# Designs tried in a protein design chat: miniprotein binders against Mucin-6 (MUC6). Part 38

Target 1, 185 residues: Mucin-6 (MUC6), of Homo sapiens (Human) (q6w4x9r395to579)
Amino acid sequence: GHCSLEGGSFVTTFDARPYRFHGTCTYILLQSPQLPEDGALMAVYDKSGVSHSETSLVAVVYLSRQDKIVISQDEVVTNNGEAKWLPYKTRNITVFRQTSTHLQMATSFGLELVVQLRPIFQAYVTVGPQFRGQTRGLCGNFNGDTTDDFTTSMGIAEGTASLFVDSWRAGNCPAALERETDPCS

## First folded at step 22 (miniprotein)

Design cb17
Fold by ESMFold2, look of step 23:
Structure cb17 (fold): chain B 185 residues (1-185), chain A 119 residues (1-119)
Amino acid sequence: as target 1 above (185 residues)
Amino acid sequence: SEEEKIKEIREEVKKLLEEARKLIEEAKKAGDEQAVWLLKIAVRLLEEALKTGDPERIAYALLFLAMALITAAEKRGDPKAVELLEKAQELLRKALEENNPELIKEAIKLIKEAAELLG
């Protein structure tokens, strides 16, 4: 299974369903019982312009009980807040440069992440076959059926990307309308 | 010439690939699962780098191989191999910063010496 996060906030799910969304939040990209230590992959989006469609990926985060690995557009890689020289490894995760513009996170549990740092920060997620039917989040459920890839965190299949994406926020993020109001209200 | 330097590097990488494959089998026999995992990644990275012939990709792949070999060397308690591999990583980082393929050749010599100690 392949999931991509490309410029203009475009996403393609493990089942090849494309969509685009607008938001400035941290979102759950992938959750699965196949990820050890309650692991989750998250994507951080921020505003990149002045209009409704100007948000972009600024970081990818792998979070578990043992690790918090952050790969950000400033090209710094941290684990649990500490900057790391590459190549870097833990017991079951390694992060290294493929080229001057691409980083890879590889794992012993079937998750791979490739990050394009330049010219545009983009991410490509690959999961092994053991993840089939066992994923949740912005990358979809990996069940071979695009009609239910927009399944919310409550287990409801939606027909629109916006409700689906909002359900996968990882924290309290104001809606775009709230951002457009007085920040003190 | 620059072309001849890169040709020499590619030939030495091919030899190092064969050595790395042997070390995977030794790590399996020793039950060193982490070294097996990392060395398999290193072999893949070197194979891809060799297809391109790009010295930058070769240097990144060699940096990873050195880390994989350090992992194996530490499990065996071989500080001489660790020292050689750390020096190789330093040379590879300088090679990348300076765009200097001669430093890649020097790093390969150190990696091969360390691989001999581990084999």
Scores: ipSAE 0.763, ipTM 0.909, lowest interface PAE 0.8, mean pLDDT 87
Fold by OpenDDE base, fold request of step 24:
Structure cb17 (fold): chain B 185 residues (1-185), chain A 119 residues (1-119)
Amino acid sequence: as target 1 above (185 residues)
Amino acid sequence: SEEEKIKEIREEVKKLLEEARKLIEEAKKAGDEQAVWLLKIAVRLLEEALKTGDPERIAYALLFLAMALITAAEKRGDPKAVELLEKAQELLRKALEENNPELIKEAIKLIKEAAELLG
């Protein structure tokens, strides 16, 4: 399954359902029993301008009981809040540069992340076939059905992206919005 | 010429690829699953880098290879290999900063030497 976070506010689920939203919170992209140590992949969105429609992805976070890895445009930060030299590795996760503008996080458990740092911060999530039907979050449930991708954290199917996205907030943040905006914002 | 240097680097990387593949097998025998995993990634990165011949990509791939080999060397208790590989990483970082392919060649020499110690 491939999930993409492109532009400022566009998401394509593992099931290839595209949608957009504007929010300024941390959202759960991916949770799964297949991720060890209660692992989760999260996306951090922030304001990129003055209007509510000016939001963008600013960081991707992998969080588990053992590891915290924050990938932003400028640096990679781990558990202790310190920036690390790349390539970085743990027992089953590694973060490295392939080019000056492309960063990757590879794991031994079937999760892959590719991050384009510039000119636009974008992320691409890939999970192995063992994740089929076992994923939750903004990237959907990876079951081959696009119609149920907007399933909330409580298992309720929503008709709008905003309500769906709101259910996956990792903190107390304002409600997400759906607006027609420039793909770059 | 610059093109000649790149050609030479490519040839040396091809040799390292073969050595890395060998070391994967050694790591398997040693039961070092982490080393196996990391070395496989290193091989992939090197292969991808060779497709374009881009010195930058090659340098990043070699950085990863060095890291993978350090992981193996530390577990095996080979401080000499670790030292060589750390030096190689330093050279590669400089190579990237300075856009200097000659430093890549030097790093490759060190990595080869370390690989021989681990093989």
Scores: ipSAE 0.828, ipTM 0.923, lowest interface PAE 0.6, mean pLDDT 93
Fold by ESMFold2, look of step 22:
Structure cb17 (fold): chain B 185 residues (1-185), chain A 119 residues (1-119)
Amino acid sequence: as target 1 above (185 residues)
Amino acid sequence: SEEEKIKEIREEVKKLLEEARKLIEEAKKAGDEQAVWLLKIAVRLLEEALKTGDPERIAYALLFLAMALITAAEKRGDPKAVELLEKAQELLRKALEENNPELIKEAIKLIKEAAELLG
C-alpha cells in the first residue's frame, strides 16, 4: 500500500483515492494496530503562500509511546525534542538520507516513509500487506474500496474531503474548514 | 582526475558490498536481528548508489553501512571496530560538507578494516 502527500495539499490514499484539502493543522495520516506502542503517523500543514487557500506539508511526525520523531521542512530531524544526526536509529526505526533532497524512515514493522525535502516538501508512505484493512486516517482504510476511504475518526463515511480531513485533526488546533471554503483568499 | 577518483571509489564499494553480504550471514548466525535488518538496508542503499555513480549518494549509503556495522560491533563487544567505524562516519560527513571524494576513499578503507574484524 502507497499513500502520497504532494504539493498543493494533494493526497492519494492507500486505495488510490485522490483528494485535496486546505488546512493548517496536524492531521493523523495513519493509525493501525500493526504500529507498535500505539504508533501513529501524522502530517503537519501550514500556510505556504499569500492566499489563505495555499497550504502545504511542513513536517511528518511518527508518534508512539516511546518515540516522537519529527521530520521537518527545515531538514531537522528530532526524536522526543532532541535533534539527531543522521543516520539515526532506535530499536525498530531508522531515519537516514538517501540524497541531499530525500530522507527515508524505515521500520522493522512494515512502515516506510520517504520524504522529499526539495524542491517541494512531499511525503510518500508505504505499508506492507499486513496493514490491509487495518488502517485509519488521511491515508484511508486500505480495504480496496475507495467509496469508504473518507471514513471519519468516529467511523462515519463522508462524501466530502473537507469533513473527512477535519475529523482527523490531531491535538488542539483551529478548524481549517472555513479557510478551505474561502476561494477568494 | 575526479572521474578516475569516482571510478576507484565505485570499485572499492563493489568489494565492500561483498564483505557486507558475508556479514549479513554472520549476523544471522549470531542471532543479531537488528544488525541483519540494518545491513540489508545498507546493501540496498549501496547498490542503488553504485548504479548512479553519484559520490554523494555513495557517501550517504556508507554512513548508513557504518551505523549498521557499529550495531553489530557493539553486540559483539568489539570496541576497535566501533572506533574505526565512528572515524569513518566523521570522514564521510566531512566529505559531504567539503565535496571531497578522497575522504570517501579513506572512509571505505576504515570500514573494510572494521568489517574484517567482524568477519
Scores: ipSAE 0.766, ipTM 0.909, lowest interface PAE 0.8, mean pLDDT 87
Fold by ESMFold2, fold request of step 24:
Structure cb17 (fold): chain B 185 residues (1-185), chain A 119 residues (1-119)
Amino acid sequence: as target 1 above (185 residues)
Amino acid sequence: SEEEKIKEIREEVKKLLEEARKLIEEAKKAGDEQAVWLLKIAVRLLEEALKTGDPERIAYALLFLAMALITAAEKRGDPKAVELLEKAQELLRKALEENNPELIKEAIKLIKEAAELLG
């Protein structure tokens, strides 16, 4: 299964359903019982420059009870906010550069992430077949049926991307006013 | 010429790949599951880098291979292999900073020496 985050706020789900949204928050991209220690993959979006309504991906976060890995354009930060030299490893996760513009996170539990750092920060999620029918979040449920890929965090299938995406916010994100605290903290 | 240097680096990487594949089998025999996992990734990265012929991509793949081999060397308790591999990583980082393919070749020699200690 493949899920992509491209062109600012464009998403294509594991079931190949494309959609776009506009938001400046952290969103749950992928949850699954196949991810150890209550793991989740999250995506961070922020304003993308000259257009006040345009948003783009600025970081991807893997978080579990044991690991926190933040990948942004110029750094990889792990537990306790420490920046790490690449290649980096834990027991189950490794992060490394493929080129000057692309890096990869590989895991022993069937999750793979490729991040394009330049010219535009984009991310590509791959999950193994054990994830079929067992995913939740912005990447959809991976069940081969696009009509229910917009299933909210409360288990309700929605017909619009906006309601679906809003339900997957990982913190309390106020409206487009300038925030005083980081909800991803 | 630049083409000749890249060709020589690719040939040396092909030789190192054969050693890495042997070390996967040795890690399996030793029950070193993490080294097996990391070495398989390293082999894939080197194979992909060879298809491009890009020395920068080769250097990144070699950095990963060195980390995978350090994992195996630490499990075996071989501090000389760890020392060689850490030196190879330093050379590879410098090669990337300076665009210096001769440092890539030197790093490959150190990685090969370490691989022989582990095999």
Scores: ipSAE 0.728, ipTM 0.898, lowest interface PAE 0.9, mean pLDDT 85
Fold by OpenDDE base, fold request of step 24:
Structure cb17 (fold): chain B 185 residues (1-185), chain A 119 residues (1-119)
Amino acid sequence: as target 1 above (185 residues)
Amino acid sequence: SEEEKIKEIREEVKKLLEEARKLIEEAKKAGDEQAVWLLKIAVRLLEEALKTGDPERIAYALLFLAMALITAAEKRGDPKAVELLEKAQELLRKALEENNPELIKEAIKLIKEAAELLG
């Protein structure tokens, strides 16, 4: 499954459902029993302009009981603080550069992350087949059905992106705005 | 010429790639699952870098390879290999900063030497 965060406010789920939202919070992208130590992948959005519609992805965070990795345009921060030197590794996670503008996080448990740092901060999440039907968050449930991708943290299917996205907030933030647009258009 | 240097680097990287594949098998025999995992990534990165021949990509791939090999070397208790690889990483970082392919070649020599120790 491939989930993409592009263009500042566009998301395409594992099931290839595109949607757009404007929020300035941290959201859960991916939770799954397949992630060890209660791991979760999160996205941090912030204002990129003066209007509420001017929002963009500013960081991706992987958080578990064992690890915290924050990838932003400017830095990679780990449990030990800012990582001065890449590549970084733990028991089952590694963060490294492929190019000056592309950073990757690879894991031994089937999660892959590719981050484009410039000119636009974008992220691409890939999970292995073992994750099918076992994912939750903004990236959807990876079950091949796009119609139920907007399942909230409470397990309720929503018809709109805003309510769906809001349910996956990792903090106390304002409600997200919704716009239905295909990021490929 | 710069083109010739890049060609030489590519050839050396191809050799390292083969060595890395062998080291994966050695790591498997040693039961070092982490090393196996990391080396597999290194192999992929090297393969991808070779497709373009971009010195930058090659340097980053080699940085990763060095890291993977350090991981293996530490578990095997080979401080000499670790030292060589750390020096290689330093050269590679400098190579990236200065856009100097010659430093990549030097780093490759060190990585090869370390790989031989681990083989």
Scores: ipSAE 0.845, ipTM 0.931, lowest interface PAE 0.6, mean pLDDT 93
Fold by ESMFold2, fold request of step 24:
Structure cb17 (fold): chain B 185 residues (1-185), chain A 119 residues (1-119)
Amino acid sequence: as target 1 above (185 residues)
Amino acid sequence: SEEEKIKEIREEVKKLLEEARKLIEEAKKAGDEQAVWLLKIAVRLLEEALKTGDPERIAYALLFLAMALITAAEKRGDPKAVELLEKAQELLRKALEENNPELIKEAIKLIKEAAELLG
């Protein structure tokens, strides 16, 4: 399963459903019982220009009871707030440079993340087959059916990306619906 | 020439890749699951780097291999292997900073010495 977060705030789910949204929040990208220690992958979006329709990915966060790994646009990697030299490892997570422009986070539990740092900050999430049917968040539910990939945090299948994305906010952030009338979204 | 230095680096990486595969099998026999996991990643990174022939990608892959081997060396209690691998990482970071393939060759030599201690 592949999920991508690309420039212009484009997302493609594990079931290959594409969508775009505009928001300035931390969003839950992936939750699954396959992630140890109550783990979750999150994406941080921020304003990238003058208009509200200009938002971009600025960080990816892996959060569990043990770790808070932040891979940010400024190319700094932290765990629990401490900057780390790369390559870096814990018992089941490693973060390293693949090239001068790409970082990778690999895990022993079937999650892999590739982060393109330049020219545009983008992220690519890969999960093993054990995750099939067992994911929730902005990357969808990985059940082979695109019609219910927009399932909210309350279990409601929505027809619009805005309502779906808003349900996965982690924190006090403006709702994505505030940008529905934007011609760029 | 610089092209001949890169060719030599690629040949030495191929030899080191064979040694890394052997060390995966030794780690399996020892029940060292973390070393198996990290060394498998290192092998993949080295294989990908060899396809490009890019010394920068090779250096990043070797940095990772050195970390994987440090992990194995620490579990075995082999401080000489750790010292060699830490020096190799210093050389590789300098090679990346200076764009200097000669330092990559020196780092490979140290990694090979450490791998022999662990084999």
Scores: ipSAE 0.790, ipTM 0.917, lowest interface PAE 0.8, mean pLDDT 88

Design cb17
Fold by OpenDDE base, look of step 22:
Structure cb17 (fold): chain B 185 residues (1-185), chain A 119 residues (1-119)
Amino acid sequence: as target 1 above (185 residues)
Amino acid sequence: SEEEKIKEIREEVKKLLEEARKLIEEAKKAGDEQAVWLLKIAVRLLEEALKTGDPERIAYALLFLAMALITAAEKRGDPKAVELLEKAQELLRKALEENNPELIKEAIKLIKEAAELLG
C-alpha cells in the first residue's frame, strides 16, 4: 500500500483515494497492530501563508513507546528530542539520506517512509501486504475499498474529509477545512 | 580529471559491493539479523548510486554501508574495524561538504580494510 502527502494539502490513501484538507495540527497517518511498540506515523501541518487555505506539511513523526523520530522540513532529524546525524539507526528503524532532496526511513517491520525535502516538503508511506485491512488514520484502511477510507477514529464512516481528518487529530487544533480535489492536479 | 576520478570510484565501489554481499552471508552465519537487514539496504543504495555515478549519492550509500558494518563489527567485538569505519564516515561527510571525490576514495580504502577484518 502506498499513501502520499503531496502539494502541501493533498493526501492519497493506501486505497488510492485522493482528498484535500487544510489544517494546522498533528494528525495520525497510520496506526496498525502491525507496528511494534504501539507505533504510529503522524504528520504535522502548519500555516504556509496568510490564508486559512495555505497550509503545508512541515514534519513527519514516528512515535512508539521507545522512539519519537521527527523528520522536519529543515532537514533536522531528532529522536526523543535529540538531533541525530544521518544515517541513524535504532533496533528496527533507520533514517538516512537517499538523495540530496530525499530522506528515507526504513524499518524491519514493513513500514517505509520517503520524505522529499525540496521544492515541496512531501511524504510517501509504503506498507507491506501484512498491513492489508489493518491500518487506520489519514492513509485509510488499506482494504481495497475507497468508499470506506473516511472512517473516523471512532469507526464511523464519514462522507466528507473534514470530519474524517478532524477525528485523527493528535492534539488540540482548529477544525480542518476541505476542498474538492482534482485527481489530475 | 574529475571524470576519471569518478570512474575510479565507481570501480572501487563495485568491488566493495561484492564484498558487502559476502558480508551479508557472514552476518547470516553469525545470526546477526540486524546487520543483515542493514547491509541489504546498503547494497541497494550502492547499486542505485552506481546507476548514476553521482559522487554525492555514492557518498550517501557509503555512509550507510559504514554504519551497517559498524553494527556488525560491534557485535563481533572488533574495535579496530569500528575505528576504521568511523573514520571513513568522517571522510565521507567532509567529502560531501567539500565536494571532494578524493576523500571518497580514501574512505573506500578504510571501508575495504574494515571489511577484510570482518570477512
Scores: ipSAE 0.838, ipTM 0.928, lowest interface PAE 0.6, mean pLDDT 94
Fold by OpenDDE base, fold request of step 24:
Structure cb17 (fold): chain B 185 residues (1-185), chain A 119 residues (1-119)
Amino acid sequence: as target 1 above (185 residues)
Amino acid sequence: SEEEKIKEIREEVKKLLEEARKLIEEAKKAGDEQAVWLLKIAVRLLEEALKTGDPERIAYALLFLAMALITAAEKRGDPKAVELLEKAQELLRKALEENNPELIKEAIKLIKEAAELLG
């Protein structure tokens, strides 16, 4: 399964359903029992301009009981709150640069992350076949059906992206807005 | 020429690829699953870098290889290998900053030496 976060506010689920939103919160991209130690992948969105419609992805966070990795445009911060020189590795996770503009996080448990740092901070999530039907979050449920991708954290199928996205907020943040146009598109 | 330098680097990287593959087998024998996993990624990165011959990609791939080898070396208790590889990483970072392929070549020498210690 391939999930993409592009153009600052565009998401394509594992099942290839595209949608867009404007939000300024941390959202759960991926949760799965296939992630060890209660792991989760999250996306941090923030304002990129003066308009509420100017929002963008600013960081990707992997969080588990053992590891916390924050990937932003300028640095990678780990458990100790210190920026680490790349490449970085743990028991089953590694973060490294492939090019000056592309950073990757590879794991031994079937999760891969590619981050384009510039000119636009974008992320691409890949999960192995073992994740099929066992994912939840903004990246969807990876079951081959696009019609149920907007399933909320409570298991309710929503018809709009905004309600779906809001259900996956990791904290108390303003409601997301669905826009037909995006300045980053 | 720059082209010649890149050619030389490519040849040396090919040799390192072979060594890395051998070291994967050694890591398997040692039961170092982490090293195996990391070295496999290193091999992939090096192979990808060789497709373009881009010194930048090569340098980043070598940085990863060095890290993978450090991981193995630490578990084996080989401080000399670790030292060599850390120096190699320093050179590679400098190479990236200065866009200097000569530093890549020097780093490769150190990585090779370390690999020999680990083999």
Scores: ipSAE 0.846, ipTM 0.931, lowest interface PAE 0.6, mean pLDDT 93

Design cb2 (from pb41 with S59A A65V L69R)
Fold by ESMFold2, look of step 23:
Structure cb2 (fold): chain B 185 residues (1-185), chain A 112 residues (1-112)
Amino acid sequence: as target 1 above (185 residues)
Amino acid sequence: DIREEVKKLLEEARKLIEEAKKAGDEQAVWLLEIAVRLLEEALKTGDPERISYALLFLAMALITVAEKRGDPKAVELLEKAQELLRKALEENNPELIKEAIKLIKEAAELLG
């Protein structure tokens, strides 16, 4: 399964459902019992221009009971707050540079992340077949059915990306917008 | 010819993977298999930058093996190779890549 986070705040789920949102928060991309130590993958979005509709990915975070690995658009990689030289490894996770513009995080538990640093900070998530039907978050549930990919954190299938995305916020953040809202009068 | 030297190093890396499998060293197998794939991909492109990053990863994988085996000479060779590779990337200097490959091959022989 593949999930992508591309410029303009575009997301494509593991079931190939595309959507866009406008938000400035940390969002849960992927939770699964297949991730050890209560692991989760999260994405951080922030305002990238003067308009509230201009938001972009600024970091990807892998968080578990043992690690908090942050890959940021400033090309700094940290684990538990400490900057790391690349290539870097733990017992089950390694982070390394493929080229001057691309980083990869590989794991022994079937999660892989490729981060494009330039020209635009983008992320590509790959999970092995053991994750099928066992994921939740912005990347969807990986069950082969796009009709329920917008399932909220409370297990409710929504018809709109905005409500779905808002349910996966981590912390207190403004609600997401799919596009700029401008009143006529 | 950097490409031919990398191909020779790939052969040694594959041998070390089989040795790690026999020893039950799952982390070494995992890291070395990634290193092999990165080197194979880098060779297809012929890009010295990708080759250098792949060699940096291979050196890290071999350091992991060397530390478990208590071989400080292999670790020293591999750390020097990584410094050469970082310098090669900063200076865009492929001759430093050749020097790093020599050190990695020497370390691999100590571990084989």
Scores: ipSAE 0.752, ipTM 0.909, lowest interface PAE 0.8, mean pLDDT 87
Fold by OpenDDE base, look of step 23:
Structure cb2 (fold): chain B 185 residues (1-185), chain A 112 residues (1-112)
Amino acid sequence: as target 1 above (185 residues)
Amino acid sequence: DIREEVKKLLEEARKLIEEAKKAGDEQAVWLLEIAVRLLEEALKTGDPERISYALLFLAMALITVAEKRGDPKAVELLEKAQELLRKALEENNPELIKEAIKLIKEAAELLG
């Protein structure tokens, strides 16, 4: 399964459903029992301009009971608040520079993250087949059905992205705005 | 020639993977396999920068092995190699890459 966060505000789910939102919060991208230590992948969005519609991805966070790995747009990687030199590794996670413009987080448990640093901060999430039907968050449920990707944290299927996205907020943030746009633009 | 030297390291890394498999060191296998892929990709272009990134990762992977084996000399060599590689990236100095490769080779020999 491949999930992408592109263009600042575009998301394509594991089931290849594209949508757009504008929010300035931390959102859960991926939760799964397949992630060890109650792991979760999250995305941090912030304002990139003056208008409410000018939002962008500014960081990706992997949070578990043991680690809080943050990859930010300024290319700083931290774990539990401490800056780490790359390549960096934990027991089952490694973060390293893949190219001049790309960082990668590789894991031994079937999660891969590629972060494009420039010109736009973007993220690409890949999960193994063992994750099928066992994912939740903004990246969807990876069950091959796009119609139920907007399932909220409470298990309710939404027809629009805004309520779906809002349900996956990791903190107290303003409501997200929905806008239909080509995610490849 | 950096490419030739990297190819040699690549072969050594592959050997170490097999050894790690035999030893049941899953983490070492996992990391070294990534290192191998990075090296292979770097060799496709021959880009010193990508080579340096790959070598940095290889060094990290080997440090992991060295630490588990209790080989402080290997760790020291590899840490120095990483330092050189970082400097190489900053200064765009291929000579530092060559020096780093020598250290990594020496460490790999200790671990092989």
Scores: ipSAE 0.827, ipTM 0.926, lowest interface PAE 0.6, mean pLDDT 94

